# Miniprotein binders against Uncharacterized protein slr1840, part 44

Target 1, 371 residues: Uncharacterized protein slr1840, of Synechocystis sp. (p73408)
Amino acid sequence: MRQILIAPDSFKGTLSAGEVCQIALDVLAPEFDCVAHPLADGGEGTLEAIANNLDGQWQTVRVQGPLPDQTVDACYLWLPQEETAVIEMARASGLPLVPVGEHNPEIATSYGTGELITHAARRGAKQIQLAIGGSATNDAGLGLLMALGWQFLDSQGQSVGWGGQALGKVAEIIPPVLNAFPQVTVLCDVTNPFYGANGAAQVYAPQKGADPAMVQRLDQGLRHFARVVREFDGFEINFPRAGAAGGMGGGVAWALETKIESGFTAIAKLTQLEQAMAGCDLVITGEGCFDHQSPQGKVVGGVLELAKKINKPAIIVAGQCQLSQTVLPNVLKIFSLVGPDMPLEKALQHPQTALKKRLVQVKQYLIQSQN
Below, E stands for the ipSAE of ESMFold2; O stands for the ipSAE of OpenDDE; V2 stands for 0.75 times the mean of E and O plus 0.25 times the DockQ between their complexes.

## First folded at step 21 (miniprotein)

Design r53 (from r52 with A44G; at its last look DockQ between E and O 0.85; V2 from the best seeds 0.69)
Fold by OpenDDE base, look of step 21:
Structure r53 (fold): chain B 371 residues (1-371), chain A 82 residues (1-82)
Amino acid sequence: as target 1 above (371 residues)
Amino acid sequence: DLEEEIRELLREAEELIKQYKELTEQGRHDEAREVLYRFLLLMGRLRYLAFWLGNEEIYERAWELLEEMLEIVRELERQRSD
């Protein structure tokens, strides 16, 4: 075995993908030639994972926060070689930015995310990767679009304002006069439609601070907005994934004619995962919890599919494995951080130690397999 | 004319600051909040226009006006809680 690719996801709540890579390098080198390739699913840690793989430049911009009276210093990643900006909406319009007790998807705005896009455009971006996880908003991207020069007017010709409350008031749509924005790709893993029982408001607004009455108002707002959009240009905004980030997936897809891709697919492409994997003899991947859904989804599933495609063997290192040794194609072995020697509680308290201990076993396994 | 729109937005912003103060002094807090939100929206539009016109001065002025307004808000809220 000449080279190992280490391509993990984050261990949610415990270790970043970069930290996992570093621990793996510390354990497996110098016995093996190892290449770190931290991955993400377009959620939390996406920027950091990309920054660890590519020569990125962090850009800090003052923008509108998720609350109308809030400003934030938000970071995005500039990739000068790729002329690409990677933006996490959560940095400007994210739920963690809203103070406890002030969560309100009727007033929370995506405006600051639009300002990040504007700044990236000014920087010379040809492409924007927009991760839309962790939103505070249910505004269908209205605020974002307003920051890009769109106007949304009520029946009186006045601006509808910001937040999910604005959606039901939209009577007229005015596109921006000046529009020279780069191509935007929305990173999204959810399949929720724009409105309805499985729509943005019904599924995600409660976790953003909506009570049942607010959920109903927000859903009606989304329905109204969908009608207005359809009347405006015939676009049907109620499609799978449109409900992402409180309808931002739909709103951005409509207004910017964007593609919605899985976070893994976009990141894997951007970081050239296939090329990196092709140069290696083995891939080690992992996530916090490997379950029956893991082989078909997100980072680990994507890595395994790619490994299978190019006929590379894989090892999985999971925080917790709920699957018995599932015969996955090309998977040599699954290692769980949790085991008889490492209770779950201890692994959660000391994730670095738990990972290191398991990686020593991986190392031993690899050495034995070479003999 | 986008430059004219900028001038109008600035004038409106000044009036909204005044209205916010007056409404707050009158104890009309809900209306004051609406005025504030209108002001914030105008500042957003102003930043957009300034950006596309390449007018960095106006762009920064929009932030300054926003900060000024938010300071006023904080001060008046403090006075109310006293």
Scores: ipSAE 0.577, ipTM 0.852, lowest interface PAE 0.8, mean pLDDT 91
Fold by ESMFold2, look of step 21:
Structure r53 (fold): chain B 371 residues (1-371), chain A 82 residues (1-82)
Amino acid sequence: as target 1 above (371 residues)
Amino acid sequence: DLEEEIRELLREAEELIKQYKELTEQGRHDEAREVLYRFLLLMGRLRYLAFWLGNEEIYERAWELLEEMLEIVRELERQRSD
C-alpha cells in the first residue's frame, strides 16, 4: 500500500496543522497508509506542531511579563528524549500579552523569556529552540540575559534597568557567575540587521507602539549597545537577522554564542521531517492562503524543496493557491479549497467541510493514478 | 557571597515597600514611581538568585513580596481615583 506523508502548515485562522492532518487521515484511510507530520515555521503554533510529532511534556512557569508590573503563567515544551526545550518568547514577552493602550517597547522586557530558559536548563535541557516571533520588546534581549545572570551597569555602577530605554545607558557588561547553560538556537526568518534604516527599531518598533521619536531613541540605543559589545569582546552584533524581535537575535547570538536558524529548518530537523519523508512515496502539504495576495508560506516551500531534494512527488492543498504545476516539477497536482463549488466566504465559515471536500478529490485522483 | 546578596535584597525589598507607601501618602508620586520601579527590578534579581541556588523558600517569598507590593499599588491607586 502506498504510504503518504501529510505535512501541512496550519490553515491560518481556521485549522491547526494537527487538525488538517487528522482530517486528511480520516479521508484517505483505509485506502492509503498515511503518516501525520504537522509543521510550523517558528511562529505561533510551533509548540503544538512539535507536540503532535514528539512525546513532549508541557511545562507551566510563572514568569515576568512584558510590562514591569505584570506576571504571566507561560508554557514551554520539554522533550526529554531529545534533551531539548522549545520556547516561544511570545508566551512570556509577547505583544498579545500587553493591553492595547499600554504598548511601549521602551519599557517592555524580555526577562520572563530568560526565566523560561533558566527553568528549562535546571530541568536538564541540553538544547533550547527559541522561537522569537511576536515580541513586545526592543531591548536586544537584555531582560532575557539579566534573567540568566548577566548584569548591565551604567556609568555610576547601577543597573540600567529593563526595556529598550536601558540600551543607551550600558557602560559595563558583567557576565553571569553561574554559566552552565544549554545550547540556544534562535528560530528566525527575518533578515533585518540590529540597527539602521532596516534595523529592529526602524522597521518593527512602530507596530509595538513606538512613535517616530521613540523609534529614533530605540535605534540610537541599539547603536550604542553594539559599540559597547564591540568594545567588550570584539563581537560584531549588527549582522543580518540580528534585529529580529527587537534585537533579540543579535543579543542572544552574542551573549550565548549561539546561531540563528530559519524556523522551518529547525523544526524540520527536530521532528526528523527528512527521515519521515524518505519513508513515504508521496507528500501532501498545504496552507490556508485564503488571501490571494499572500506569498507561498515557508512551510509549503520548505516541504516542496525537501521533496525535490529527495525525489518525492508532492500534492498541494491550499485555500487559494496561485502556483502552477509547470513551475514546480515535483508537484503532481494543486487543489484549492476555494473554487466555483466553494466560495471564499463559505470556505472560511466551514473550513473542515471545505478541506474534506478537496481531500476526497485528492483521494479520487490518487486512486485513478493507480500508483 | 550570593547568599549575603539575597539577604541584602530581602531587606531592601521590605524597605522599598515602606518607602512606596510613605511617598504615596505624602503625594510624592514621581518618587514613589521610582521606588516601585527599583522594587520590580530587585524582585527579578532575587528570583534569579533564589531559583539558581535552589532556595525554594526565598523564591516563593520573592513572588509573595511582588504580590504584596502590587496589591498596595492597586489599593492606593483606587483611593486616588476616588
Scores: ipSAE 0.687, ipTM 0.903, lowest interface PAE 1.3, mean pLDDT 89
ESMFold2 (binder alone), look of step 21: mean pLDDT 78; pTM 0.726

Design r54 (from r52 with L70M; at its last look DockQ between E and O 0.70; V2 from the best seeds 0.60)
Fold by ESMFold2, look of step 21:
Structure r54 (fold): chain B 371 residues (1-371), chain A 82 residues (1-82)
Amino acid sequence: as target 1 above (371 residues)
Amino acid sequence: DLEEEIRELLREAEELIKQYKELTEQGRHDEAREVLYRFLLLMARLRYLAFWLGNEEIYERAWELLEEMMEIVRELERQRSD
């Protein structure tokens, strides 16, 4: 009897990674012994995927929201055995928290994300995994750092305030006197530098509400802040990935001497994916973007790469997939939810039914392979 | 002296509330908006200091002061619309 690892991403818009796992467990039992290992790539859904794999304690904290007059109750995941907190920036400082007509990266602050970090530190965290996708901000992490005790003052000795508008005003940096904060790792797959044509402001600020004039002001603010940081301690903040989340990648790397890692890699390590896979005979992975031309995601790609490395065969179940089995030699078969017997609209209306139908086909395929 | 800074921030917060009311009643709305913004920054600083000192009473007071100010803002805007 084969032991099967079920290690999917979410099927975005339809099924969480945990729901995919549960459907697979229900369909494949009792003929196959399945181990659920839901995954994520550091974006939304990351905390839930980890909570499905590890004993964690949800922590709810009232913090500063992205708008100056906004408060939010934000959750993070405390993992006491690992002495680790997993924090999604978007829960405190994310674009979804801001009404569409109020998007403004010149005023949006990352302060609340810093408040989650201070809470985790007081809780006893030695490490923080900080997922920074979905931010509303272009403040280089200035708000986050202020919540950790950093002060940023203008030429008159007054606080520069919050938001991207503050970056160009910074004349003096005063670090906190005591910093007993945990080591922070930023989970990020974006490669943008801090400023410039491919920088945080020019590439990402428009989707956060910036018109062209604001984009120019934000980029100049980032350039100015980079100069002030260089004058302060010689750090060159304009490196690849520094522009992630409105410059948060650069700001945290500078101030907290942390590293930036791929979200999938960090989650796979934290949940011990390799060990789980080594204990199984076969891996089922999948993702669900129902776009006509969906590319392979980071979770599926990472699972397949690991499966190849440790000689485990794989099956892919996806919403739609254009990959050929011949270019993926460790892949036994690919099953698409959408097909002649399951049109796209029907699959979107009934995603659990569509997935169940394909998993029954997976089950039958596996039973026939045992003969 | 973090406890002295807390006392100064609380005194400054009361002064900013008074300034906001006076400026609004005088129709000086841009200046009132800047005063409100400074107040919000002070409340965030107060929460940081209270957390550092482990002073839960001051931490909760900072959140309560923020809500009290926002209620004043809403009330004065309602009175102007009359």
Scores: ipSAE 0.690, ipTM 0.902, lowest interface PAE 1.2, mean pLDDT 88
Fold by OpenDDE base, look of step 21:
Structure r54 (fold): chain B 371 residues (1-371), chain A 82 residues (1-82)
Amino acid sequence: as target 1 above (371 residues)
Amino acid sequence: DLEEEIRELLREAEELIKQYKELTEQGRHDEAREVLYRFLLLMARLRYLAFWLGNEEIYERAWELLEEMMEIVRELERQRSD
């Protein structure tokens, strides 16, 4: 019996990777031996995808929310066998946690994310995977670092306040006296530098509630902070990916000497995707929209590269396929949820039904290919 | 001495709560906001120290103080809106 690995991304806005896997299992079993391996890109659904693959323990911790006056019950994933915590900053410092109309990246703090890290350390984490998507913040991780015992002082020797507004006030940096934190890996897919035209503030602060004047102030704050860091220890914080999560990528990389990896790469390693794929005859992957960038993209692209590396055939199931004739190595066929029998609107309204219908066609194709 | 620092931070926290109330009652809202931020940073430092010292009591006390302050903030904001 042919063994199939089902390794999709989420269909953004419609189905989680886990839901996609379940529907695929429902359709393809028992004719095929199927293994579900939901994936994520380090963004939304990362914890859920990992929890579905590994024996993870959900940990709920009361932490500082994104606004100074907020507390949130944030969850992270503890992996006891790997001694690894997986933390999504969005659970503590995320944009969705900020009430409508109160989005303010000058005030929003990453402190709660740092508290999650401390709790994970207390739990005995040797490694922390830190997903930094969906942030409300442009504080360069100052809040997070403060939770880890860093102090940032102004020209008067007073602690700087919260949020992006604090960046331009930093005059002195005091590292933590006690630092026994585990190795942190930042999961990041953006290549934005710390500041400038493509920097954190200019690119992402508007989405976090910044007006043009605020964007300029935040960018100047990032520039100032970068200078202070250089003066402190010579580190150049203005590198590709440093601008992730409002400069948190840079701030954490500097302060914690952290590795920055792609979300897919980290998750694929953590969930042992290569080993799982090696045990299968075929991989089925997919995402919401498969376009000209998708082969070089995060999850689907990564799966296809891996499949090619280990000579496994692949099938792609996309919500929408914009590539009519893309011959990808080892890709047997691309199936689109949207088709003559399933208009886009209907597929968006009934994603489960659309996916199931297309997976039936995948099943038929696979059966025919065995004959 | 980290234990001494904790004691000092706790004393300062109580004073900041008092100052926040007084400033707010006086209508000095900008200054009250500054006191609030100082309080939040103090609580952050207190939690950090308590964590590393393994002092769960002080760690929880820091949260209690934070919650108390937040309740005060909410109550005073409500009174202002009435």
Scores: ipSAE 0.452, ipTM 0.778, lowest interface PAE 1.1, mean pLDDT 90
ESMFold2 (binder alone), look of step 21: mean pLDDT 79; pTM 0.731

Design r55 (from r52 with L66I L70M; at its last look DockQ between E and O 0.80; V2 from the best seeds 0.67)
Fold by OpenDDE base, look of step 21:
Structure r55 (fold): chain B 371 residues (1-371), chain A 82 residues (1-82)
Amino acid sequence: as target 1 above (371 residues)
Amino acid sequence: DLEEEIRELLREAEELIKQYKELTEQGRHDEAREVLYRFLLLMARLRYLAFWLGNEEIYERAWELIEEMMEIVRELERQRSD
């Protein structure tokens, strides 16, 4: 019996990777031996995808929310066998946690994310995977670092406070006296530098509630902080990916000597995707929209690259496929949820039904290919 | 001495609570907000120190103080709206 690995991304806005897997299992089993392997790109749904693949334990911790006066019950995933915590900063310092109309990247703090790291350390984490998507913040990770014992003082020797507004006030940096934190890996797919036209503030602060004047102040703050860091230890914080999560990529990389990896790469390693794929005859992957960038994309592209590397055939199931004639190595066929029998609007309204219908066609194709 | 720092933070926290009330009563709301944020920073530092000392009591006390302060904030805001 042909063994199939089902390794999708989420269909953004419609189905989680886990839901896609379940529907695929429902359709393809028992005719095929199927293994579900939901994936994520380090963004939304990362914890859920990992929890579905590994024996993870959900940990809930009261932490500082994104706003100074806000407390949140944030969850992270503890992997006891791997001695690894997986943390999504969005659970503590995320944009969705900020009430409508109160989005302010000058005030929003990453402190709660740092508290999650400390709790993970207390649990005995040897490694922390830190997903930094969906941030409310442009504080360069100052809040996070403060939770880890860093102090940032102004010219008067007072704490600079919270948020992006603090960046321009930093005059002195005091490292933590005690630093017994595990190795942190930042999951990041953006290549934005710390500051400038393509920097954290200019690119992402508007989405976090910054007006043009605030964007300028935040960018100047990042520039100032970068100078202070250089003066402190010579580190150049203005590198590609440093601008991730409002400069947290840079701040964490500087302070914690952190590795920055793509979300897919980290998750694929953590969930042992290559080993799972090696045990299968075929991989089925997919995402919401398969376009000209998708073969080089995060999850689907990564799966296809891996499949090619180990000579496994692949099938793509996309919500919408814009590539009618793309011949990809080892890709047997691309199936689109949207088709003559399933208009886009209907597929968006009934994603489960649309996916199920297309997976039936995948099943038929596979049966025919065995004959 | 980290224990001394904890004691100092707790004393300062009490003073900040007092200052917040006084500023609010005076209608100096912007300054009161700054005091509130300073208080929250102190509580953050207190949690950090408590964590490293393994002092769960002080760690929880920091959260209790935050809750107390936020109750004060809510009560004073209510009184202003009346």
Scores: ipSAE 0.536, ipTM 0.833, lowest interface PAE 0.9, mean pLDDT 91
Fold by ESMFold2, look of step 21:
Structure r55 (fold): chain B 371 residues (1-371), chain A 82 residues (1-82)
Amino acid sequence: as target 1 above (371 residues)
Amino acid sequence: DLEEEIRELLREAEELIKQYKELTEQGRHDEAREVLYRFLLLMARLRYLAFWLGNEEIYERAWELIEEMMEIVRELERQRSD
């Protein structure tokens, strides 16, 4: 085993993916030649994982926050060599930015996310990777599109304004005359359609602060907007994934002709995971899943699937794991942080110690298996 | 044409600040809130146009006008809490 790829997710709540990699490098070197490849699934920590893999420049921009009277300083990652910006919608338009008790998807706007896109375009970006998880909004990307120069007018020729409440007012769509913006890829892991029983409003608006009456108004607004879009240029906006982030998936797909990819897939491609894995003899992946009943996460599952595809053996290091080694033929062994010598409470209090302890056992296993 | 839109937005912003004060003094708080939201929409449009034109002075002026309005909002809310 000449070269080992360390390709973990973060251990949520305890260790970033970069920290996991550093601990693994410290423990396994010098006996093994290790390559760090921290990953994420498009949620929180995505920019940091990419920054650990690629030479990037953090850009901080004053933008519109999710509430109309709110200003936020939001950051994104500029990758000059790749001519790519990586943007997390939640940093400009996310639920965590909304003060306690003020969650309201009828007024929350995605405008600030659009401002990040315009800044990245001015910076020279040719491509945008847009992670849309954790949004506060149910506006179908209306705010984002307005920041890109689109105008949405009511029957009296006035702006419909911001928020989910605006969708039902749209009577006229005026696209921007100048629109040389970068290629946008939306990172999306849900399949919900734009509206309806499984749509954005019905499924996700309650978690963003909507009571049942508001949910109905928001869903009606999405239906109305879908009709207006269809009348405008024939686009059918109510497709799978269109409901992601309060209808953002549908809105940007319509207006920007975007690509939609899973978060793991997009990050794996951007960081060239397959090429890195092909150059290694073994992959170590992992996650901090301390919930005994959850299935393995998207990162671990994606790494294992790729490893199987290109015939590479794998080792899993996780907080707790119920997977059978027999069911996963390319997995050599599974190491759980939690065990008789490391109870759950101790592992959560001392995650670096718990991980280091298991990685020493991984090293011992690897040395033995090479003899 | 874009420069004319910028001038119009600035004139409308000044009028909306005045309207906000008048409506709040009259106790017409729902209407005042609508005026505030319209003002914020105008300032967002102004930032878009200024950024597109590369006019940093107007871009910063939009943020300054937002802060001026929010100072007025905060002052009038303090008076209401009496």
Scores: ipSAE 0.710, ipTM 0.915, lowest interface PAE 1.1, mean pLDDT 89
ESMFold2 (binder alone), look of step 21: mean pLDDT 79; pTM 0.732

Design r56 (from r52 with R33Y; at its last look DockQ between E and O 0.82; V2 from the best seeds 0.61)
Fold by OpenDDE base, look of step 21:
Structure r56 (fold): chain B 371 residues (1-371), chain A 82 residues (1-82)
Amino acid sequence: as target 1 above (371 residues)
Amino acid sequence: DLEEEIRELLREAEELIKQYKELTEQGRHDEAYEVLYRFLLLMARLRYLAFWLGNEEIYERAWELLEEMLEIVRELERQRSD
């Protein structure tokens, strides 16, 4: 019996990776021995995808929310066997936690994310995977670092406070006295520098509630902070990926001497995707929209690269396929949820039904290919 | 001495709560906001210190004080809107 690895991404806005796996299992079993391996890119659904693959323990911690006057019950994932915590900053410092109309990256703080790291350290984490998507913040991780004992003082020796507004006020940096933190890996897929035309503020602050004047102030704050950091220890914080999560990528990389990895790469390692794939005869992967960029990026691209590396055939199930002619090496076939029998609107309204219908065709294709 | 710092932070926190109430009662809302912000930072520092010292009692007390302050803020804001 042919063993199949089902390793999808989420179908953004419609189905989680776990739901995709379950539907695939329902359709393909018992004719095939199927193993579910839901994946994520370090964005939304990362914790859920990992929890579905590993024996993870959900931890709920009361922490500072994104606004100074907010507290939130934030969840992170504890992996006891790996002594690893997986933290999504969006659970503590995320944009969805900010009420509509109160989005303000000048005052939003990452402090609660730092508290999650602290709690994970207390839990005995040796490693922390920090997903930094979906932030409300443009504070360069200042709040997070303050929660870890860093102090940032103004020219008067007072705390600069929280949020993007604090960045331009930093005159002195005081590292923590007690620093027994686990190794942090930042999960990031963006390549934005810390500041400038492609920097954190210019690119991402508008979607966090910044007007054009605020964007300029935030960018100047990032520039100032970068200078202060350089004066402090010589570190150049204006590198690719430093602009992630409003500069948190840079701030955390500097202060904690961390690695920044792609979300897929980190999750694939953590969930042992290569080992799982090696045990299978075929991999089925997919995402919401498979386009010309998909083969080079994120989950589906990563799965295909891995499949190619270890000589496994692959099938792609996409919500919408915009590639008509490009067969990637080792890709047997691409199936689109959208087709003559399933208009886009209907597929969006009934994603489960659309996926199930297409997976039936995958099943038929696989049966025919064995004959 | 970190324990001394904790004691000082707790004393300052109590004073800031008092100041916030007084300023708000006087209609000095901008100054009250500054006091609130200082209080929030103070509680953050207190939580950090309590954590690293392994003082769970002080850690929880810091959260209690924060929640108390936020309740005061909400109540006083409600009274202002009425």
Scores: ipSAE 0.417, ipTM 0.754, lowest interface PAE 1.3, mean pLDDT 90
Fold by ESMFold2, look of step 21:
Structure r56 (fold): chain B 371 residues (1-371), chain A 82 residues (1-82)
Amino acid sequence: as target 1 above (371 residues)
Amino acid sequence: DLEEEIRELLREAEELIKQYKELTEQGRHDEAYEVLYRFLLLMARLRYLAFWLGNEEIYERAWELLEEMLEIVRELERQRSD
């Protein structure tokens, strides 16, 4: 019996990676022995993907939400054998937590994400994998750092407060007295710098609710903060990737001396994807990718590259896919959810049905190819 | 010194709750918001101090005070909407 690794990304907005795996397991059994290995790229679904692959313990913590008068119960994944906590910033400080009429990166705070870090540190974490996708904030991580004991004061010695509005007020930086924190790695795939035309505010703040005037204020705040950091200890915070998550990449790198790593690479290593793939005869991967013009995402690309490296054949199931099998010789076939029998709008309305339909075709293809 | 900071924060928290109620009842909503905002920052600082000191009683009190204030905010806003 052919053993198949099911290693997809989520079909963002429609199906989690775990749901994709479950549908594949249901369709391909009993003819094939399938192993679920749901993946993520450091954004949506990261904790669930890791929990499906490792013996982790969910930790639920009451923390500060993104809005100043909001509290949330946020969870992270504790991996005791690895002495590692995996934290998704979006669960404490994410845009989905904010009603659309209340989106405001000038007031949204990352403080609750810092509270998750302190909880993990007290739990015994030696390492933290911090996924920073989906943030509501443009505060350069000030809230997070304040939760770790950093103080940011204005020229009158008062707290600058929270949110992107605070950045331009910073006159004095006081590091925490207690500074025994775990090693933090930020999971990030964007390359945007801290400020400027391609910086955090200009590129990402509109999606978080900023109008053009607010974008300008946020960018100026980031520039001011960068100057204050440079004056404080000489650190040049305006580097590639520093603008991720409203400047979180830069702020945490500066204050916690962290590494920034590709989300897929970190997750693939942590979940031992290569070992799982080596034990299978074929890998099926996929993603939503309903934009006909987009290249494949980080998960699909990473899975295919790994499959090529260890000489495993692959099948792709995606919303739409423009990759040629000639460019990727280890790809046996590509199945698109969208087609004449499944228009885009119908696939988006009934994603489980669309996926199941294509997976039945995958099964038929695999059975016929065994002759 | 941290214990003294906690005592001062608790004292200020009680005063801020009183101020919020008075300003809201007087219709001075912008000033009431500034008091609320300062209270929220103060509760976050209190949670930080209590958590790192291992003072679970103060940690829970900070959450209780926060919930008390937010309920006051919701109740006074309901009175204005009706």
Scores: ipSAE 0.657, ipTM 0.902, lowest interface PAE 1.3, mean pLDDT 89
ESMFold2 (binder alone), look of step 21: mean pLDDT 78; pTM 0.728

